# VHH binders against Mitochondrial protein C2orf69 (C2orf69): the designs that were tried, part 4

Target 1, 361 residues: Mitochondrial protein C2orf69 (C2orf69), of Homo sapiens (Human) (q8n8r5)
Amino acid sequence: SSCSQARTMNPGGSGGARCSLSAEVRRRQCLQLSTVPGADPQRSNELLLLAAAGEGLERQDLPGDPAKEEPQPPPQHHVLYFPGDVQNYHEIMTRHPENYQWENWSLENVATILAHRFPNSYIWVIKCSRMHLHKFSCYDNFVKSNMFGAPEHNTDFGAFKHLYMLLVNAFNLSQNSLSKKSLNVWNKDSIASNCRSSPSHTTNGCQGEKVRTCEKSDESAMSFYPPSLNDASFTLIGFSKGCVVLNQLLFELKEAKKDKNIDAFIKSIRTMYWLDGGHSGGSNTWVTYPEVLKEFAQTGIIVHTHVTPYQVRDPMRSWIGKEHKKFVQILGDLGMQVTSQIHFTKEAPSIENHFRVHEVF

## First folded at step 4 (VHH)

Design q08 (from e05r with Y99F; framework vhh_7qbe_3)
Fold by ESMFold2-Fast, scan of step 4:
Structure q08 (fold): chain B 361 residues (1-361), chain A 115 residues (1-115)
Amino acid sequence: as target 1 above (361 residues)
Amino acid sequence: QLQLVESGGGLVQAGGSLRLSCTASGRTYSMGWFRQGPGKEREFVASISGSGGSTYYADSVKGRFTISRDNAKNTLYLQMNSLKSEDTAVYYCAAKEPFLYTDHWGKGTRVTVSS
């Protein structure tokens, strides 16, 4: 079971269907949702979904013994990932004259890594709404920022409301798509096959199935089954520039919890991961305001930070390492469950090791 | 390609002052000063954010050196006061780009502090 070593093997190795990829990741369905609205219909994001595999999504464990009790749905867990700079669909990155260097960190490839890390969860990649010069990820729907996506945080931008409604709308769209797959899978797949410009040709992420939707529909039907998003638990992950979204959510906690729907959503978040967060803004790379962090500490959310020397030991960005230590210290002092780890300390700082944090967190 | 040109180096007696300047050929973000003394590795001196709102200093120069910038002129400054013989070095201007934080370097300007 050299499964960790299998990830470096050549495609089509004889060790085959076992240990090259987990069986669960290979059984996942992949959906690309091109225009999902948030609370404001004019503020939309594109999302990539790797649906949860196995008994939970397939419902094979649910019909156990209907004579004894009405079956309960299995627990539903969602992982939400905010990518960093240069990250895009594999097809787009491969054809880019500079970004091809980091094609291993495409949205599909990272979703696959996260599916291995969180095997029983829905994996959502939330793409930024604007990419400046095809390089700089800009989360204009989540945080006020300059043209390169460096944030200017405030307490009322509406990031929580946007995220919550984005997830509700994305989940409903995905449920419609997944439900129709079981009834008319051949029709749906044949339509998607006609989308040649779509980055649906994924190497390892979608169980050999291409991303099924090349055209988005915002229609949704009322459903008594499956369970609502309110029954779900969440893990939020930011990588690099994507951490600006997590930071903005912290600034909004005090105001956001006044909305009962958002308060319920906040209470459903179990864990947040900051993966090598950074930007060129000169401050506020990590949240260090005691009043903001006091609100965060009241949530009971588990916090993990994973950083590399690339971000925290750069003397030209010396605030990043200092802010990171202060963030961890203040939350720890407030009694929050916080862990922090610095990776690749014996290697020279590099962009490659910045991205490789995905493999070791 | 971004070009950085340093000026203002020279010979000064211990306790004296010098002001270094660095002019960039275009827009920059965070900028800083590094130095390399005789037989030593290059070390950090000071940095300033793109807006000029945040400044950072090596402990050896705190209270003696002041970094500033004029964004209208694309120029970075280092005001050096109470100079010591240990400050003798070639001083290098550095600039960060916002894209994956790529560094640009000038060719350096020599500062000699006599005992």
Scores: ipSAE 0.312, ipTM 0.690, lowest interface PAE 2.8, mean pLDDT 79

Design q11 (from e05r with E97D; framework vhh_7qbe_3)
Fold by ESMFold2-Fast, scan of step 4:
Structure q11 (fold): chain B 361 residues (1-361), chain A 115 residues (1-115)
Amino acid sequence: as target 1 above (361 residues)
Amino acid sequence: QLQLVESGGGLVQAGGSLRLSCTASGRTYSMGWFRQGPGKEREFVASISGSGGSTYYADSVKGRFTISRDNAKNTLYLQMNSLKSEDTAVYYCAAKDPYLYTDHWGKGTRVTVSS
C-alpha cells in the first residue's frame, strides 16, 4: 500500500501517521502468548511480543566481538505497555458494535507504534485478565477492582510479584520460538501440540506453553535473540485505564523492595510513562499520597506524563486534572525527574485525541 | 443502551425558579447538566459525583443553581433560582460512562426565561 506519511497532509495527525508507522517498522518477530502465569499459576495474562530484530540488537559504537560465538545475549531493553479500555486484538475490536471505530488503536497497531518509537527495544503488550463486555479493561491480577475494573489501591496486593513472575515465565515461553539461530516450523508445531485446554495428567507444562506467531510466516529464515532478564532494563507505559497498574506499583514500592528479586527488578526500571491516565473511580486516578510518592522519588525512575483535555479539563471529572497537577507538583518538589505535557489544547476534547496521545508522546 | 430523559423545562419569568429532572434507564456515576442557547455552542452548567458528595458549577450559575441526585430513583435534578434571560437554552442531561470516559446525552429540555 502506498500510504502517505507526511504529517502536513494529515489535518489531525491520525491517518498519515498510522500508515507511515507500519511502513517504517521492519523485521520484528511477533508472538502472542495466550496464557502466561504469574506468581500464582491460576492468575495469568495474555501477552503480545514484538521482539527486537537480531541484526539490530548490538549498538554499532560498542567494541564487541561480532565474529565470536556468544554464550549469552547482549543486554536488552524491554518496553511494557498496559492498554486502556476498549483496546483488544484487531479482530475482536472490528466485530464489536462500538469499538470498531477505534480499531486503529488495537493491541497490534499500538505495539507497532511503540516499536517505531523504541526501535531497539522488545515491545510487550500486557493484556488485562478480564474484559467486561469486551469494553472495560480489568487488571484483576494487578489491582483489587470492581466489576468494571475501577481500582481499590492497597500496599500489598502483589502487583510487583505478579509482574516479575509474569516476565520470567513469558521470557521462558518465548525462548522456544525466538533463537540466536533460525526458527523452524516444527518447533512451533511441537509447542502448539503440547498446549491444550484439558491436558489430562500433563498439567505442569501444557497450561503455560501456548505461543502463536502473529504476522510473519517466513521468520523461520531469520535469527533472533530470545528475551533475557540478564542485565535487562525496562520502560513501563500505561494508557488510560492501564495507568491503574502503574499506580498500584507505586503503592507497593515500600513493601515490594523488601524482596531481593523485586528490589533488583525495581532498580532495572528506567522510565515510566502515564499516557492520558484516568478512570471513573472518583479518587486516586493519579497518586497523591506524599508517603507513596516519597518512596517513588527514591527510585531514580524518570517520569513522563502526557495528558489531553479529554481527561484533565473535563468538568464532569474535575478531580482528574487536580490530581494530575498534584502528582506532578509533589514529585517535582521531591526532586524527581518529571516532565508533563498537555496535547491538543487547541482542539475540542475528544476520545479520538485521547487515543492520539500515542502519536505525539 | 443507557437512556437519559430530561423533563421540567418551560417558560418562566426573570427572577423565577424552575426544577429540571433527568431520569436514567440504569445506574449512573458522574452526571451533569449542559445547555445550548440560540446560536451558541453547548456549555457546561453543573456536575455531581456518583455519590453526590462532590459538585462543580460554572461561574455564571454558581449561587443560583443547585445540582442534586436521588440514586434510588436514578434521577438527577437541577434547581434553578433567580433565572435570567441569559439562562434561556435547551438543557441537556449528561452521564459519564464510568470506564470509557464517553458521555451519554439526553435529547434536551427547553427553558425560556422572559422578561
Scores: ipSAE 0.074, ipTM 0.559, lowest interface PAE 5.1, mean pLDDT 79

Design q12 (from e05r with K96R; framework vhh_7qbe_3)
Fold by ESMFold2-Fast, scan of step 4:
Structure q12 (fold): chain B 361 residues (1-361), chain A 115 residues (1-115)
Amino acid sequence: as target 1 above (361 residues)
Amino acid sequence: QLQLVESGGGLVQAGGSLRLSCTASGRTYSMGWFRQGPGKEREFVASISGSGGSTYYADSVKGRFTISRDNAKNTLYLQMNSLKSEDTAVYYCAAREPYLYTDHWGKGTRVTVSS
């Protein structure tokens, strides 16, 4: 509840997307954050980060460029992804008797796909806090749900506050880890300073003297701040069951914007993607309440929906397609920038094509 | 393993009514009716959500057929009114297990509508 752990790992894993990893994606630092607290320290999530490539932070092509007049960092973009059912770390999926067939859609592999889609962005995979039977993603920190993760939406669960604090805490933890890795532990100046009992530095041959007192002096803390999220922009992506998080955020907009920090965060969201949203709840798979969507339309967020016949043309779940059409129609009527696309219309509905939406959006 | 048992099929005159039932051996999520007429592919007839709060119908049966369920009995119903000769088919019950997302099918019950 009080401790957060960070691990550095190679991006994607060996069994990932069959497209060769670009040199840029392979150079990205990959970090697993095991326990990141939200606003409530007892409510934590695991996150997987693919940090923005070093090339994306390149200052100038010309080495001799004079310093920027404004010493502000370049704008940074963050992509937040909420996985669907069965998705987990590659190692966990391969050990599961049913989920191994979907290993190409592991958290590492999807993060790699998103890194190609958004090359200059930080990619965050936000893992659900509970997974029932190792299959059903349950976003208990983001939305009220039954034991299988089917949502029961309300207007004041605290999903926005949780997401915002989760990101602040995750970013701070990631910057500490990235800074530590970038530090040159071998410091000639520190070694020379600690053992500089000799008054002359011009001799260069002041050797053979063993300094008995090589104590680390307590020095005032260096004035150094890591980059801030204050100027960041965000893209939010939900896939399948992960779309319940995006839906809950919509229900909370009216109340959430009353908090100045959350209002600023909402205004920094540029785009939201719904990728083949669906769950076992039987209602509210897509948000269709005009009062909720009217608040959403006022945000200026760009909306993209990508669906497949697996979700929207399943006769046993025919409400999904109807709700999707209503969601798009209402937002369009409200003047929102909404793009909707259905993929794989000439192929039979399949779970494979449900996942393959990641390749074509 | 989930099993579905259909009943209520038979011979009926055009303009008549018939009620089909399908009892599941356990809890189901969504349920539906499909049919296959002579020389045709299996087509959708009606479906109902797990709660029973949402129902959906093929255009050809809308206004004539009513789907309902009794969750306490794990039973699905299809009330068929104003039957036409075109409704002649084998009717199949379908159910989804909530936790496996596996569709189960009954063996079918034959409905013949004579002129």
Scores: ipSAE 0.187, ipTM 0.633, lowest interface PAE 3.5, mean pLDDT 79

Design q13 (from e05r with T102E; framework vhh_7qbe_3)
Fold by ESMFold2-Fast, scan of step 4:
Structure q13 (fold): chain B 361 residues (1-361), chain A 115 residues (1-115)
Amino acid sequence: as target 1 above (361 residues)
Amino acid sequence: QLQLVESGGGLVQAGGSLRLSCTASGRTYSMGWFRQGPGKEREFVASISGSGGSTYYADSVKGRFTISRDNAKNTLYLQMNSLKSEDTAVYYCAAKEPYLYEDHWGKGTRVTVSS
């Protein structure tokens, strides 16, 4: 089949040509990392990676001209995506009695959309550590929350340290696995895991006894050149409930920058996207505390908000639209580079258009 | 599917008071009241967050109406004071459930304010 099989029901007018998008994704190595530790070895997340075709320490791209004009490795850029409620692997969503209707927005399908949007970047989908009833995303490693994942923000939860260590550990695990898959076409459904121990390269703050890689064959071998994120740049994207992670990171900026490694990581973040952020917590859906936003404005990070009437024009969640306006206004007044767009204003508010923000941002 | 049942409507004289209630068959997040007067579009009246900590009112009812909830009973209330003829409407209870914040509506309760 020449087209992505996971997008059979996608209308032709949404997200561009499916066969072209599928061809782009086929140039990328795909990896699922089932248990990646953060700073606390007992706090782990599952990540899905679509590796950059032209980025990384070991450049693995399609055969081209033997003589290249740029002999040095390309700049390394990473896109980190935090999914919303109901989003899971396609297989899990299709078997769920309510979530099957949203299968087009599975982790694999949104990763594919992001790979098209950011063609030369590593795409990381960071799955929540707990998903209540396979419906409610709970980012328990990133923010204090209730059983449905509605957040209670504070300044010292440790979300930045968790994210940084999670990314270092995920990258180190991925580099070993990807070097053994460089000759294979991407097929996530055929990725078999053999969970075995591998030493952690990150001794900064997390010295977990051992980390596991999921690889069915070939003895574990470390890359000759040690993996590094020192020259990497980052884009952070939250969708819907996933925006609670971005919000928590903002609350922690003042304290987090006191750690030199975290300060360097913060300085490597170029852009943050809020895609139709919202929850039913009644407050702090968007960050509106001037002191928090003043710290944020000092980072030089570029901010984009993409919202729909589903979140910001709902009278029974009227605080969301009010907080969004205040967030944008305060950051703009502080001189930060902020853009805000409202999509699908000529259509009735809908859950479908809430998800379709992925196709227009 | 979530069911909402309103009660407490009736005939009342201008300047009087009524208390509306709405009982949900299960757990809800935010809840609210909307109304539709004769020959008018349905309009927002008041809403309350899941915790009850935040309340929001239409300008036309501020200072006269109070929204509250009892989460142990899955019940929403609207205390209506200093009623005016323009408050005459069918009052609808609305609720969000946790799953993708889907809307649920009651069938309404009629309030008639006589001069």
Scores: ipSAE 0.455, ipTM 0.782, lowest interface PAE 1.9, mean pLDDT 80

Design q14 (from e05r with T102P; framework vhh_7qbe_3)
Fold by ESMFold2-Fast, scan of step 4:
Structure q14 (fold): chain B 361 residues (1-361), chain A 115 residues (1-115)
Amino acid sequence: as target 1 above (361 residues)
Amino acid sequence: QLQLVESGGGLVQAGGSLRLSCTASGRTYSMGWFRQGPGKEREFVASISGSGGSTYYADSVKGRFTISRDNAKNTLYLQMNSLKSEDTAVYYCAAKEPYLYPDHWGKGTRVTVSS
């Protein structure tokens, strides 16, 4: 028996019509950022952004009365998602003979699911830097790992510095792109200028002087005060193998907070989700070191774990379920806000239900 | 396609010992042993992580059986001590395939424990 029914939002969320969430998701801009550097410019990741509704997309033909808001806009919220094994762009998965069966869990499709779950948030999918045999996700920029991406955790790899700089660089790049795309062609006194592209050539306009005026206006768009990460809050989500990134971040908390910028970033993280975490490595699949978890408990971050029998009731990987229970128990004993759910308990363990955790968390 | 070949089964007296082997045609991650006795469903016996650092045993064999592996030889072992008539079964080697393919299974090796 399936448990994927329409569920209400958590106690922290007010009720809104489901139709409004779908409308918001349909209006989001999608950007693929192919090379975003971290703290080390030679270490880059590819990111997929599904931008918050209303950025880069103007709503017309709807009775939205707030035309000019004098109060400051609400703080930006960002959801960061680390994919598991197999997951890639939809086109890559559908063309791959080994991965096409899991195309519903492509980076784009998961970003869409997350956009429904977290309305008005920026959705960031952070792709691993290497994929072994086209199926094993390897987060080489975030954690020391073997050729298959199985982690060897330590306290000073630099995952927090990489993540923070990756986000700063990705956000700046995205804001530049979104500002240009959202540029209003119609301004009251310049409508007659016809700031538009030539029908046959990219550099030629209908009038040379008008084209120069439009180009200068486009450049001045960069002078707007774009939203900054200083006011941002963050939710971090790992799925399956992607949870190795969350785990590494926990190991680094004590050292990472010594950097004022990283400490501020840590304080901006509100919630972390582990979605069916686990891997075949057999060491530190879930974090169980009390000293590491004591540092984590001091952050005030809210913790959610969502697991399935595929990971936690597999006798071939029995350490996963034991480590998960210990992780939750220690954090609960430390007074941390932790919730834990096991989904699909009445169904046989399956890879399908492993992925379907995305539908029920 | 990964292939698993079990060996080492045979007839042994109660209280005796046998060592089963399973050779894989390539690299494996988590591996384990399952068995199916006469008139019984297939049941879990023991598992081992890819590194060999974690092992797990069914309560019925705990303290008597030891699972181990030699990754240089792509070989899994099951050392069976203090054998009982209830251990009579066909023993199957299994290799876990993460997130993409079903688990791989061998064809089994027969173990008969006489009184």
Scores: ipSAE 0.274, ipTM 0.703, lowest interface PAE 2.7, mean pLDDT 79

Design q17 (from e05r with S54D; framework vhh_7qbe_3)
Fold by ESMFold2-Fast, scan of step 4:
Structure q17 (fold): chain B 361 residues (1-361), chain A 115 residues (1-115)
Amino acid sequence: as target 1 above (361 residues)
Amino acid sequence: QLQLVESGGGLVQAGGSLRLSCTASGRTYSMGWFRQGPGKEREFVASISGSGGDTYYADSVKGRFTISRDNAKNTLYLQMNSLKSEDTAVYYCAAKEPYLYTDHWGKGTRVTVSS
């Protein structure tokens, strides 16, 4: 069905390219970065990367053009995704007695969906630092939370600085790894050492000091895009519990923009998506404080909310729909570019449709 | 698996009062009451947040019914006052678990309001 998406552009009528988007996604390098530090080296997250497969538009020198300095390539685009509860690596979900039923929404599978949605972008899945009971995603590095990951927002937790430094460090690590034959996480038994393993050791790993010769490409990779991610643009996506990270970032805008580097990062964010946001903390699932939203409206960020009856039409959680409506109304009144859509309105509310928001946003 | 058991249904005269209870076999998130009258679809009556701090009511029962909970006993209550013949229904207890807010339902308790 993703293969057939490419056919919509063919005026010939019988159908055009097939599976080209799926083929492109399969050509993407996939990296699992197990320990990426933020600004505080004791606060780390695990990230999954699907690197952009496409090259920048190839520029052709036209005959007769005067010699001029080449303009910089178009800015690289990065999509950052914060998963919800139960989402984990496919192998972990399939072994769980309850989570196996949601395996289609594993980190790898969602990254693949996002790669189809944003074909020329780097896709980053930012895993929470703690999973309570292997079920509840807890973003302890991004927001003050209780045991189940329900947030208690404040204006200076440091989420923006953590995110920015996390991305800088992740990008540097990814450039080093991509230059040194890294294997896809979605391939069976394909985790390879950047160094040769000894014949007497069958485990993954590097051997001794001579492995340093394997790292020649580090400097060339870094020379294209320096560690600061200069000229990059960003889309931020939260799903379900993952929306608590986006919410915390909004609370921090006023203080965060006082940092020169963070202000530049904020200005590089183009779009933010809230996908069926919600958590078990009770009230304050959506940001409704006018002072916070006034700061947000000044950023020029484009806002999309995609919700389902599962979150916004549940009579036993009726505050969620009311807060969502207020969030959209206040931002619209402030002149922000906001789109809001409720999906699956003609179907009964379901957990399946909660996850299926990934297919329609 | 979470189990919900309703009790307190019965026959009552119009204008009377009745108190329903629902006991859960374990901890729940939000809880609520739904009802299904003769020849009608199941409709929402009232809900209460996990902490008990927030309550919500259908317009048809607002001011007459009061939902409450005792988390130490894992028990939900519905105090029904000024009952009308239109309140005649089977009343169902429902509960959410924190895990993906999964729904659990009781088997229902019958309330009949005469005249």
Scores: ipSAE 0.467, ipTM 0.789, lowest interface PAE 2.1, mean pLDDT 79

Design q18 (from e05r with S49T S54E; framework vhh_7qbe_3)
Fold by ESMFold2-Fast, scan of step 4:
Structure q18 (fold): chain B 361 residues (1-361), chain A 115 residues (1-115)
Amino acid sequence: as target 1 above (361 residues)
Amino acid sequence: QLQLVESGGGLVQAGGSLRLSCTASGRTYSMGWFRQGPGKEREFVASITGSGGETYYADSVKGRFTISRDNAKNTLYLQMNSLKSEDTAVYYCAAKEPYLYTDHWGKGTRVTVSS
């Protein structure tokens, strides 16, 4: 069916059939978690959650039969997104003299795009722990990196343990927030404004763990399921610099599997997406070590790569395209379920098309 | 804003050598050389990473040209040996800054290789 936003929302302004699903608006609840600890309490990340719509507290508050088995919450799917350079909360990006140009790709706006792509899933944006000059995303809790966030991979940094504990703590913090009377919901078109209006918990004194809600809504529109690890499944997405996190996780698979909790977590990962991966390191943008990829192929995880000429056809960064081709080839040769696509091949390479990969993957 | 200034172009005999320089007004990470010959589109010649640890060359110049840099002087070099008439072009310096790998270009320096 036709939609009026075809030219704006889909590159090339093709058919209405491609636009009809993207035009659907969903209401979701937004939580900002300012300080979520990992396995090391001194290492924390900021997370943004867009909760899946559902029957939330109402279903969980329903009385069960105590003579029968304990009621279990339904299994949940969670999408974990690692942003690239310049990406930040909308308000921060609009105040920046260079980053304001890319405000459409703020954490809130990308979370909204992902919510439309994965309508029945919880969307988690995992912000880097350090943003050098408010420009360069540095995932210091996930991978050893230089000043600009370019990685130096190893097999034992602790990225999997950090991610697992980050999720455990984020889920607990989100559940605790939902025990309060105030729940919030927002429409897609107001998501950035609602998150900007989140109530301040405390701005003076030492920073502790915080959960921020956007704004109050009526009670009938405010229910959603709290996040639950029970039989949870996961999709991991890296964009641009964020792909360094996915890459580090691959390096750690052999060692990480030795921890029973981490092994169970690895087995709950269903799909991983690399969206136009790149960094300034000059090498190791894509994982090309057969020993690492053999471990990865044994997981049964489904792999998708989506790249653009901006990253893979830049003659001054020619290693990126070669490494991407090798990554896909080795995994395919190992029998892994891998798909790869190059987008915007008929357009000149551009930063805009680099970001627009979010619209077409 | 970042400025790039090329120098070292001129007239040289076939089989001869020439060294191009490009000075940046500030720090860059990766840099490279492109050229545009008469009646041709701009083509890649060579690039070098920010550390200088890795270099990349077009097949047409591999083994004849050497790219290098002096980061203390914010200067990029292209040593051109065994020059051929088909190397005649305007040579452009390009730089990437770390911010979204934004491109900066110089105005070019002319190299003419005579028989």
Scores: ipSAE 0.551, ipTM 0.820, lowest interface PAE 1.5, mean pLDDT 81

Design q23 (from e05r with L100F Y101W; framework vhh_7qbe_3)
Fold by ESMFold2-Fast, scan of step 4:
Parts: sequence; C-alpha cells; structure tokens
Structure q23 (fold): chain B 361 residues (1-361), chain A 115 residues (1-115)
Amino acid sequence: as target 1 above (361 residues)
Amino acid sequence: QLQLVESGGGLVQAGGSLRLSCTASGRTYSMGWFRQGPGKEREFVASISGSGGSTYYADSVKGRFTISRDNAKNTLYLQMNSLKSEDTAVYYCAAKEPYFWTDHWGKGTRVTVSS
C-alpha cells in the first residue's frame, strides 16, 4: 500500500506509522466538557477528553482467568495537555482570518497526536479560561498574568489545587457520558473534529466514534459509584504559552505539599514535558530559581524539554535559550532525570516547526 | 499595521557618538537593532526585552553601544559610542508583536563613520 493515496488530513501529514491507513484502529470516545469547576466554583475551564480505548479492555482480558483471584488492573494513566496561543476547537480556528492557517494544531487534532503517543492513556486537553482577541491563551485560573497571558509567578496562587479538583470533577462528569448508549454514528454532532479529521471530512479510521457533552447534571448520582482515580498516574505537557502552567506548578510545590491530597497528587505525577515553551514576557520563560528547582528535584518526576530554534535561537529573544540552558543545568546538577533536545536545527526557524515539535517529542 | 520609524543616522568621525531612535505606532514587546554594511548580510546588533529588564549585544559592539527604551513613548534607542569605520551600515529597527513573535521592520537609517 501507499500513504500517498490516503486522504488523511493529520497535523504533519499521514506519516508516523507504517505509511498506511489502519484497518484495525478503534478510536477513543471523545467528550467536550464545557464548564468544569476547580476548587473555586467560579474558576472553571473547558476540557476535551479522549478516553482510554474501551476495546483495550478486551485485549487485557484475553486470558480470561481472574474468576477466583482478584487481579489488580494496571493503574490508569492520564496525560494533561496545556495548549499554546491560537489553539482552539477546530471549527473556531477555521473561521478565524489568521488562525485558520494553524487549524492542523486544533485541540482535537493535538489530542489525536497525543493519543498515538500515549496509546493506553486518557488524554485531557485543558483549555484556557480566556482567549484575548481570540489569539492569546490566558490561563487566569492557573497563574496571574497580563492581558496577553504573560505570567507573574507567585508561590501561592492555587494552581495545584485548581488542577487537582478540575481533574477530579472532569473525570466524574465524564463517566456518565461514557457509559450512555447514545449512538451518533452517522452525524458527529457539535464536536465535528474527532481523531485527526479536518474540515476536508477526512476519515482515518475513527468514524463512528460516540461523542457526548456532559456538564454537572446528575453529578451526585454519578458520584455514588464512580470509577476511581486512586492509583492513577499523570503526565503533564505544556506547549508554548501552555508551559506557563507547568512553571507556576513548580513555584507552588513547597506550599502545595502541605496539603495531604495535593502531596499525594504530586507523588502520582511521573513525567512533565515542556514543548517549545514561550510567552511575551521578557523573563521567567523558564524557571531558573534554585530554591524552586530544589523542591522540584525532590519529587522524582522525569523531565523532558523539547525546543526549536524558533524559541531558543531568536536574537531578539535570546534570554529564552539562556534560561532553558540554565533550567536543564540546575536540574541535572540536583540529580533529576532530565532529557533535553533541540529539533529542526538544519531548517530555518519557523512557526510551522514550532508546532511540529508535537510530531517528534 | 505596526509602523516603525528610525531616525538619528548621519555622518560621524571615528571615535564619535550617535544616538539612533525608533518610534513604534503601537505597543511592542521585544525590540532590537540590526545593521547591514556594504556588501554584507544583515547582522544582529542589540536587543531589549519588553520590560527593558534584559539586554543583549553582539560581541562587536559590546561595551560601546547601549540599547534602551521608553515604553511610555513607544520609542527604542541605540546609543553608539567610540564609533569605528566598520560600524558603517544601514541600521534597522525591528519589533516583535505577540502574535507568534511576528517581526516588523523599519526602513532603516544610514550611519557613516569616516576616518
């Protein structure tokens, strides 16, 4: 077969695996949760979920032997992604006179990329609470910032507690919707982009996926016998402006540990990824305070940074590359497991390659 | 539609000083100066962060040039001291806007350093 015959409109093309349309793909159930409260009910975010594939349960149960024994299911893993500027739902991006050119990096399309990168995990895209001029992502529930979302970091803003409660509430809200037998096989409802489909109506094997939006109706009934987040593990990913959330979490570690529930949550985080981090401020693009990083090093979290020349080799933003180098150096000196990689070094710096970091991390 | 207008170029004797300015029609973030000498590619001279808290210089001008800004006036400055013949170039103001750090360029101002 030939990938060139596939009309798959994926971010970065149809590449990535075996150059073929999959005949065996089972796409995950996809949910858009429009109003999910954090610890403060006035601080809510929208989330997009690609749930772990239900078909995976059949594979896990293939032996069919656990009748008498109580086999522990493997711990569930959750990937939390914080998008950058201009990123929004596909339909919103395509209608914008400037952002339409970046439609391949919509929340739905990035969630699909992450689902391939983390095949046995729940994928959560956490949308910012304010989008200035429909362009600039502002994480007002996670960090104090100016009108363009550039951060003013603080040790006690409450980002960790917000994230933890947001995730608990989002997971509980998602369970009722995922258990319903609603069938939308022939029509994709309000959330048009699912999997890696684009406005061109490309199908890449995710056709027929069930999608539901659930707010907090009957939340008390759902809470009676919820699936547990107990023993769940987490990966946190920030891209571009989204990295300000990861940075704020680092500033809060010392204070956050004093809350037993948040300390347990911190201990369940396995890996954090910074993907080409950046914002419009002139400092603190990367965390370089030794006292903050010493707290971070105590967590045992695995750190990966993936940068491109677009962010770290721009002479008019030369502090970014210097801060990145210092971040990696200090964490390495503290004995933390840190990997850093610069991508696309043989190509001219570009916004396209800034986004393409999603394809190579 | 951001416009940048440079001024302050001219003819100066070696060892002399000039101050270049660049006025922006609106809010800017990171700003900088680049220059292009006869028969050469455009090269970086200096940059300054949006707050003015961080400055960076090319090795060839470090200690001689000082970049500064006045955000209330939307104006960028380059104070050039101890000028050398090799500083002869057209000097370009550049500004970043928040939308993907898009570059905006002025038309340039000519600096000629004579013996």
Scores: ipSAE 0.421, ipTM 0.773, lowest interface PAE 2.2, mean pLDDT 80

